# VH-VL binders against Non-structural maintenance of chromosomes element 1 (nse1), part 36

Target 1, 232 residues: Non-structural maintenance of chromosomes element 1 (nse1), of Schizosaccharomyces pombe (q53ek2)
Amino acid sequence: MEKERQDGLSDKHKFILQYIMCRTAGVDNEQVRELVQEQYGETATVEDVINELNNSLHNFDFKIKRVQDQLDGRLTLHFQNLSGDPVSQMATPYPPVQIELMRKIIEWIMKCDDYQYSLTTLQIQKLSRKEMGLAPSVIESHLHTFERDGWLRQREGIWTFTNHALAELDAYLHNEYESNLYECNACREIVIAGYVCDCGYCLHVYCCKHLAHVNCINCNTPWANATVIGRW
Key: E = the ipSAE of ESMFold2; O = the ipSAE of ESMFold2 at other seeds; V2 = 0.75 times the mean of E and O plus 0.25 times the DockQ between their complexes.

## First folded at step 17 (VH-VL; framework fv_ciduvectamig_arm2)

Design f1 (from b6 with heavy chain P111Y; at its last look DockQ between E and O 0.74; V2 from the best seeds 0.00; counts 0 for: pae E 2.2 > 2)
Fold by ESMFold2 at other seeds, look of step 17:
Structure f1 (fold): chain C 232 residues (1-232), chain A 125 residues (1-125), chain B 110 residues (1-110)
Amino acid sequence: as target 1 above (232 residues)
Amino acid sequence: QVQLQQSGPRLVRPSQTLSLTCAISGDSVSSDSAAWSWIRQSPSRGLEWLGRTYYRHKWYNDYAVSVKSRITVNPDTSRNQFTLQLNSVTPEDTALYYCARGYEYTSGSYYFDYWGQGTLVTVSS
Amino acid sequence: QSALTQPASVSGSPGQSITISCTGTSSDVGAWNYVSWYQQHPDKAPKVLLYDVSNRPSGVSSRFSGSKSGNTASLTISGLQAEDQADYHCSSYTTSYTLVFGGGTKLTVL
């Protein structure tokens, strides 16, 4: 058995914790499983180690959250600070103007028309010029920083939240953007990649893989006619 | 490894409240990867899921329609346990009561991987 | 009665295969592929055998397999062994964020 330390955690537990903390965009559950097996032996489980870490961490207002990807259901592990304002914690190393840009980008994503929950680089540049007076080159620099730090991701210039950002912002989005969000009718989690029926019934892309028939559960119209949420 | 230990009275009089406690070790009642259920078993109805409590961004409860007007399931984070309260019991509530953990709810799976030892509760005067 | 319908009993000889059915509605078994199966020996709590219709947790024998068609899920046990004699229960997630169980099936190994 590993010897207890002053905070109730072994050196091996602290190594796993630091591995997760240093990867701000989150870490694949299977990569952590390999590390756990290397540190504790082939019979050790990620779940037991993470539970032990969380038992210690919650006294300090921290936790490790498992997040499922909305497209393929793959699990990643994310270190969270539970104290204070989530946006201020995401933006702690940033100057005030960049923190304000982060708050605006969150607002602009959540208030997108047509279920997109994403913005193009051009949309961000135009909105930031209009609402904040920022030059396009400044925006490109700040977006690079947000991508590097694991808060936003992009594909072909289309920007949205990472799974890490969704985990950090979960309570904030529910509190501040309740009227703008969709929740999955299978699992109750926020949907930014999925489908919504005209009747309002909504599923993640991944959760749709578990739908047993071709019609909407709520209104019985063809599910194939559901509107896509997000750009993925 | 997760272990669930049940406690509570084995005899309850009709019209009273049935109250059971499930103590959790090896996990947290506030884990956002788990949900905490009460399930009962009787010869006439077999297994019957009653309800659950769990934390995600807030505390949630879901209750079976058959008991929804009478049931409360509450977490106790300070003691790392959760409770069942079933009001206005009748002899038809006589059953073997289990607490159980649902694991991997965030991945879209809905099954019970750990069960308590069971508590036989008799409702009679 | 129970929300999901199972046969009260089934029997088979060692080495044979048997199938246990679990029939629900369009609001549970027919709505989702979230069906699970449990084995229960006398005086023991149930133990999960399958989840999501056909997935086996680690440590569960490959002799246990599952399938589903419409409102009916099936558990198949191949290569019956004496230790398989037990009660078997099915469960399904519903369209209302609840779970339901079948009435149970007693398997007798002859």
Scores: ipSAE 0.594, ipTM 0.823, lowest interface PAE 2.2, mean pLDDT 87
Fold by ESMFold2, look of step 17:
Structure f1 (fold): chain C 232 residues (1-232), chain A 125 residues (1-125), chain B 110 residues (1-110)
Amino acid sequence: as target 1 above (232 residues)
Amino acid sequence: QVQLQQSGPRLVRPSQTLSLTCAISGDSVSSDSAAWSWIRQSPSRGLEWLGRTYYRHKWYNDYAVSVKSRITVNPDTSRNQFTLQLNSVTPEDTALYYCARGYEYTSGSYYFDYWGQGTLVTVSS
Amino acid sequence: QSALTQPASVSGSPGQSITISCTGTSSDVGAWNYVSWYQQHPDKAPKVLLYDVSNRPSGVSSRFSGSKSGNTASLTISGLQAEDQADYHCSSYTTSYTLVFGGGTKLTVL
């Protein structure tokens, strides 16, 4: 047992890594914290274990990314491939037409009117038929696959990115859709669930909970008048 | 665990550039969960946050208003370190300089959990 | 000249509770609930005691607590002990993506 650390990554580190890798849609930080404490003792932290794993993973163009939910601030851990085209990497098991559909859905979400950053099933079907010639029944099958694999989520037929998709697409969205996205003025991350003031000051729903007063920090108008970003 | 090791000269002449280096072990300067700051301490001013560099989707810098015309904080990913350059120094810049990791696991909590050993820099003729 | 105002010193006897104030502006302490407190013993780097006003990192005694009202944050140390004799610093995130510190408070345990 004494030389386990000297010869390379411990079996405990490999167990934690496999736990995260097997859950492609992401893992709740609390679940990983419990595993880390079970494997390493109560004083062990997720942060230290993840940093050690990331030092090993970096040479293979992988990492574990921590993502904060935009509504409630819940922290999740996601295994990420850093090499190549992010959309192609996230959609690797899909046939070419389904990869192209994913690229189009990303475009349609980012270019939505009225700050919605979400699409109805009908909108996706209409746009898919117009731009790709795909039948509505084919779209339902593809959307189910994207939901199953953790790229999109929906509520009552309204589709948006998961936290996993946001983590994988972060650089891609900034590169391809810079003029279409909002960034939080508290933490600088992309906002698809939040608020934007007429002056342009923007916050995630969760980050807004840390605002200590009721007016916009930048222009002092009532924050209650800010425009909602997303459908949540 | 994370360790921060500082290096750089302890004596700098007025009007010259103060340059310090902070080497990181146990984490990456390009970590999307951290930010890398320079903080100084003097008897007359206490602790003073100077600036930081960090990576999310690109590199960002934030600088204290008091020094922002004179400061540059740069990452070096190949050496896993970050540097402070403070131009046009005066004796008022004499202080104990720390590098520090800002831990941002809750996205914007903005506290410093790891600190370098400190470098006392004297600005005099 | 520090951006946040703290008393220069406070003192208390063992077993007492003491409170250290940190007053800023509507652009820092009054803007966000991102206030942190640090303990610093002589010749040591500061060590974080609290973040987000009142959150205690693992390993920090429950005798340390924090609160905030308007532009003023407070650190309270209950059951004062000899080991608590140190300098205490507050910091706050600002509306401009920057951080500011207080001038520090020297706590003397009598």
Scores: ipSAE 0.558, ipTM 0.809, lowest interface PAE 2.2, mean pLDDT 87
ESMFold2 (binder alone), look of step 17: mean pLDDT 91; pTM 0.940

Design f2 (from b6 with heavy chain T106S; at its last look DockQ between E and O 0.84; V2 from the best seeds 0.00; counts 0 for: pae O 2.5 > 2)
Fold by ESMFold2 at other seeds, look of step 17:
Structure f2 (fold): chain C 232 residues (1-232), chain A 125 residues (1-125), chain B 110 residues (1-110)
Amino acid sequence: as target 1 above (232 residues)
Amino acid sequence: QVQLQQSGPRLVRPSQTLSLTCAISGDSVSSDSAAWSWIRQSPSRGLEWLGRTYYRHKWYNDYAVSVKSRITVNPDTSRNQFTLQLNSVTPEDTALYYCARGYEYSSGSYPFDYWGQGTLVTVSS
Amino acid sequence: QSALTQPASVSGSPGQSITISCTGTSSDVGAWNYVSWYQQHPDKAPKVLLYDVSNRPSGVSSRFSGSKSGNTASLTISGLQAEDQADYHCSSYTTSYTLVFGGGTKLTVL
C-alpha cells in the first residue's frame, strides 16, 4: 500500500475507477463489490476502495458518490465532476438551445404544483412552446437525447430526474431551489419520491420501510395521511 | 483503512471544560457516508452516546438530551479531525471516552464500525 | 439508568443457542428498525455485530442473528463458542433521531 500511494493509484484501483467512469448513468454497488472481491480478495470492501479512490480524486475536483434509490434502496456508484456549473457540464455536447431546455426542465420539475416533481411529455411541450417557442416534435427529440444520456427517465410519458442527475445537480438544486426542496429526515437527501407530513416531516419511499410506526414520529398524526411526493 | 486516534487530558477538575480530539486517517470528516460520534462508558451507566457531527450538504449536529446544554462536537476539515467539548464537568462525567465513525450502510442508519482507542477521563478536585 | 433494558447476564454451554433481549419503548426500539448490536471483549472497544435489526457487516459470523417484535429486539447466538464470552450491547435511534444504548449483557460460556 505505501508504494501505491507514492507512485499513484495501483493498476487494480485504476481498473475499478475506469469501470465506474465508463458507466456514466451509475453502476450497481453489488457489481463493484464483486469486482473488488475478485481483484483484492474476499476481505476487501467496496467502501475502502472507494475511500482510497476519493482521496486521490479530491485533489482534481472529482469524486465517486454512492446514491441510494428512493424507491427500492438499491445502491449505485456515480463518478462526479465537482468543478464548474453542473448544468453546463452535463450538457456540454449539446447545442445552446438544448442546454437552455435542460435548465428550464429542471426549473419546471422543481416548481411543479402538487408535489409531483415530474412532468408529462405534454406539459413539457406546452411549457417549451410558451417559454421557448419550440415545436412538439423538437421536444420529443430532445427528451429522447436526455433519456439516452442518463439525465432524465420516464414511465408512460412522465419525466423526472435520474439518480445520476440528482447526484450531479445536488449542490445546484440546494443553491437555486432551496425553498422548493424536500429533504429526507432520515438521510438528509433530496426527495422526489416519498412522503411529507403536514408538519413537514419527510421521508423517501425506501426510508419509510425503516419506520416501525404507523404515525408520523414528529407530530403523531397518521402517516397514511401524508402527502405523496413524486409519481412513482 | 480507517483509524481513529484520540488525544486530550486524562484529569479535569470539576466545573472545567473537558476537551478531547479525534484524528481521522483513511477517511474524511466531511464524508457524505459517515457520521462522527463521541460515546462514553462507565460502570454505573454503561455505554452512553453523547453526540455527533456530520456533513451532507451542510454540517449537522445531534446531541443526547442528558448533555445537550453542555456539549459541543465540532469538525475540523483542515486537520481532518473532530472534537468534543463538555462544559461544567462533575465527577459523574468520569468515564472512558471513545470517538467512533458511524457508517451509513443503509439510509439513516449509522452503526459504529471504527472506534478510537479510548481515553479514560477522571473528574476530581 | 440505561434507556434500553437488557438482562444483566446470560449463560449457555458450547454448541447451544442463546438469546439476549433488548427492550425499549415506542419512542426508540418501537419507532425505527435501526437497532444495532455490539460485542465487547474486556479492555476492547465494542465491535458491531448487527445493524438494522438483522443485517451482518462483512466478516461477522452467520451464527449471529437478530429479530425485533414491537418494542423488543433480540440477538441470537447459535453454536456458542468460548470466544463469544463477552459483553453485548444493543442500541436504537429515538424519535428525536438521537441514539440510546442498553445497559449491556454479560454472556458466560459454561
Scores: ipSAE 0.592, ipTM 0.820, lowest interface PAE 2.5, mean pLDDT 88
Fold by ESMFold2, look of step 17:
Structure f2 (fold): chain C 232 residues (1-232), chain A 125 residues (1-125), chain B 110 residues (1-110)
Amino acid sequence: as target 1 above (232 residues)
Amino acid sequence: QVQLQQSGPRLVRPSQTLSLTCAISGDSVSSDSAAWSWIRQSPSRGLEWLGRTYYRHKWYNDYAVSVKSRITVNPDTSRNQFTLQLNSVTPEDTALYYCARGYEYSSGSYPFDYWGQGTLVTVSS
Amino acid sequence: QSALTQPASVSGSPGQSITISCTGTSSDVGAWNYVSWYQQHPDKAPKVLLYDVSNRPSGVSSRFSGSKSGNTASLTISGLQAEDQADYHCSSYTTSYTLVFGGGTKLTVL
């Protein structure tokens, strides 16, 4: 008793998809939930609509990924192109020198000392001069572009990945930087803001809120003594 | 809309392997927001979670301690389904078996929002 | 894995509020704030009512609320209706990140 469906996606699904696609740095899940309820009624869920979109997008190597912020747990939705090299896809249409700078910044962030997973503007300028011969004014321009386009974020001159960049780079980071990354034991996602116990048990800042007591689940050492990951 | 359709035998002899299949419609078994579980129910033991499979950047499995030595839960991405294999069954494994989707509304939390229709499995000689 | 303790049955009249307890240990209910509640009508699969102690999925009535203190979680149903007559199950994750259920509570609406 299968009912015939419209070829491709309905007009309501296309509206939701276009809303998400136009916000390449990600869109708040609650904003999309409100749109879904407006288009489909109060009983519709964002989860079901996104699943239906992803079933259609799969054939075209596209996906909508939900990402939870590592600090406050805010959910965002990100439209992704799954074809090709993630770094090259991120950086199109950038000139080749900007693509190589992004690749280097990824390496420098992932190989940072002391669990920082972030770099100061000065560190980026020094490393780019040493390894690429780029002038500080060029670096300032490129960093502004990466921030504008939603690949990097900064606070007080401290640069790290956005949630959008983490979503796009997930496979790349696992393949190229396996020995340098931490995964959250609650959700299995990469940690650049969180805590790691001496025993290796690791949680995002937000995921720690689900821990009902103050000791590490794995080794029972006080969680307050865990090493901080990231600068936040 | 997500739907889970179970299939598999209703009668299994002791010492055999119980195999059940859960076919998924409206979602992908490789969804990075879901985890796919098997749960059984009996009057004497109530609901018992058996194990799950899920994908994040690779496949993960978690199994209940009580069955860990006998259980395997496998995804099948080509058919968009997942299976339960429970080895060396005894009459104590007689139960109503469900598959269920756990959806990660918040990190690490997988409430079961969609369930299969249930398969009553009897283990008897 | 620890079994979670629920009362075997509770009853209430339409319009009344009732509370169902779910008691575990420091290795499950007391370890994580990952407590869920399920409603199950006869011959039906369970339906999720609450997750993470007190959160409702879309479409679940605000008559259902949850709380937790130490090793005990509670489900409260306010404004009882005839359709609330069902079995209610709690679940929690353990410190080994496995799942345990309570024994279930049969709610009778008088």
Scores: ipSAE 0.565, ipTM 0.808, lowest interface PAE 2.5, mean pLDDT 88
ESMFold2 (binder alone), look of step 17: mean pLDDT 92; pTM 0.944

Design f3 (from b6 with heavy chain Y110W; at its last look DockQ between E and O 0.77; V2 from the best seeds 0.00; counts 0 for: pae O 3.6 > 2)
Fold by ESMFold2, look of step 17:
Structure f3 (fold): chain C 232 residues (1-232), chain A 125 residues (1-125), chain B 110 residues (1-110)
Amino acid sequence: as target 1 above (232 residues)
Amino acid sequence: QVQLQQSGPRLVRPSQTLSLTCAISGDSVSSDSAAWSWIRQSPSRGLEWLGRTYYRHKWYNDYAVSVKSRITVNPDTSRNQFTLQLNSVTPEDTALYYCARGYEYTSGSWPFDYWGQGTLVTVSS
Amino acid sequence: QSALTQPASVSGSPGQSITISCTGTSSDVGAWNYVSWYQQHPDKAPKVLLYDVSNRPSGVSSRFSGSKSGNTASLTISGLQAEDQADYHCSSYTTSYTLVFGGGTKLTVL
């Protein structure tokens, strides 16, 4: 249909790529599906176009990652830089103290007690003062910046990772916090909103909706008794 | 466009190891949206899923209970392929073998959207 | 022995609707909503028609629909056409997260 360019991509592929790249915090998969159908016709699949993009992007240490929301299953597409330190890549425009704060917040979330994988504003303020000497007003400013830039989200003062941050940090979290991780047994992705059975079987909230049984499929105890991961 | 190209011997002697290769074009064996399976088909058993390999933050394997003691499915990222090794074969392992890509449209579900051409493997002395 | 039970054959006339059943247990079809259906023409590899009970991949006709009740999943083909003559296979994940297939159903279009 369309000719390849010097990087192996058509003009239509490059248009789709630019659409995704311009939406740094991620883009709804269905919006991209509609765009693919406009550019290529009603029978074109977003999955094939993203796969073709990723084949070319791999040569430049980039990729487009598909992320499924852990609560409602909504799919978003995220442009990732695979090179270097993920935290430094996330925080490139920030001064060194903000980069260090981001590293600490990641650590505090991952090592949080009682499966919470989230912190209150007060917890962040107390830990930041104790470990970094930062005043509460400074923390409020930094948290606002991290929320604005799509790295953290909060609901009623409870902070955790966005889907964008999880996509960018995936390798880092596995490398640095392997002993603190829960992984979904259905999709193998990190769980910060979900359930874990006493036997260790773990599912995202959304993945759990695909159970037809009321019991854990691994050990057959009631799933209603599973420990809740996250605050959602 | 994703394509799967199978290769390997069509005749294997009893007690030997059946080895098949599936070369992937248009996708990566380490794709975080795919899982790579071997499936065989015979008149007596129909379609039979044997096992899979897939990459998320690390490599995972899942194998059918019926062959778990004899099977290995290995990725080869440098050649962008994956292999089947089935040890200690018997004539009951005679079948048409397919490799297939499973694509994760929904978390935890990998319907097979691309299949290899099939390799008829006969196990006989 | 196939883990999932399908009728060995089914037939219908052009324009008719037909339904193919796939019956398992609470340890497979009844455990997850991960039931898929595949169409296979002679000497061809299977082609996915439905996944997750009722979802159609792009390029699959809306004449194919699926449903599940308890331990039984169903594939319905409406507006039967000559090219629908093929073998149809169901699959399901088990509680041990392995995959099983039905024995297959040969559809004949009269």
Scores: ipSAE 0.459, ipTM 0.783, lowest interface PAE 3.3, mean pLDDT 87
Fold by ESMFold2 at other seeds, look of step 17:
Structure f3 (fold): chain C 232 residues (1-232), chain A 125 residues (1-125), chain B 110 residues (1-110)
Amino acid sequence: as target 1 above (232 residues)
Amino acid sequence: QVQLQQSGPRLVRPSQTLSLTCAISGDSVSSDSAAWSWIRQSPSRGLEWLGRTYYRHKWYNDYAVSVKSRITVNPDTSRNQFTLQLNSVTPEDTALYYCARGYEYTSGSWPFDYWGQGTLVTVSS
Amino acid sequence: QSALTQPASVSGSPGQSITISCTGTSSDVGAWNYVSWYQQHPDKAPKVLLYDVSNRPSGVSSRFSGSKSGNTASLTISGLQAEDQADYHCSSYTTSYTLVFGGGTKLTVL
């Protein structure tokens, strides 16, 4: 521990940091746990190493964010730049038109009427024609690029944010879309897959698994009647 | 390794404000995996959680119902510490006060994995 | 009159298994599976043994196990050892996502 204070970061900490940084779409917490145990011994914890990294990164406006998947609870670790406009940073290699399309897709997802927090390919094509004048074939190409680069994911033509995008956009979504945003009452993270009771109590799909009874704990109505958030 | 070091007065007169400070080393008070709590212990009531502060996208505070009208827990990011302020104390507030880190493993719960050394505070004239 | 009810004391002989109960209501133990257990030796701060009913942090012996049924959580210590003599506290989250503790149980190893 004294060596780490003198150097700011140990060589082993720097290796772990590089491992995470090189995996832009995020890295499985269990893979990092195994790497930490290989470098430091079986009693070393990933939680302690990540906290020590974050303490050193704080002054540079960087951090490693731990993200819990909203459906299955799997943990991933994501390296973040906290400064500036996250949309512009995430889209740095893209032409200006793709950057603007990403901004519009974020807006369209966040402002969906039916708690869907997702869009079909057809919805994106229609909205992009109306608001940007883009042809459907151009949209399909751009969506493929966003999927490849880990910003959007889709299932059967239904598109939404990846966990990586949620981590990178966290501050942006809170700042720009606070009136459209649901937060989990258990963990305080953004909900795009979960449930909201008529009384406003909201939980991720995975966080509901920790609920010990079948009624909303705030208003005691059946949780089965809660409105579904997202398409999952 | 995370360490919590407490400071503050050990004697407070009734109706005054009890103020304690918890200095953090080895972690940040703004960690998005932690929540920072004050807990007290007395022979008559055992352990009592008083309240917490934590940062996610903004600062949150949660307080025990029994003290909610009198308590404030504040972070200080520049000094990497957090404070307890308990107003209008009475002799019933005499207790051993701990600060503690709650750490979020995988479930949205914050078990207290690091504790301060404790400060025995007596409320009397 | 702590928010959660624990027996005041329990005892056991070395090698025995013992169980400590923690009983709350539907507004705390029955609301969430967020029950934790803490061990406290004299003049020391508590140490977490279990979280989320049954999960052990790194470094906690597998002799410590937990369960929950309805409004009652249980800590079981198997293979009782002299070093287990301590106070044991349970905690739970409430429906408002605040915390409550039990009154504590003094374990005596005979």
Scores: ipSAE 0.430, ipTM 0.766, lowest interface PAE 3.6, mean pLDDT 87
ESMFold2 (binder alone), look of step 17: mean pLDDT 92; pTM 0.948

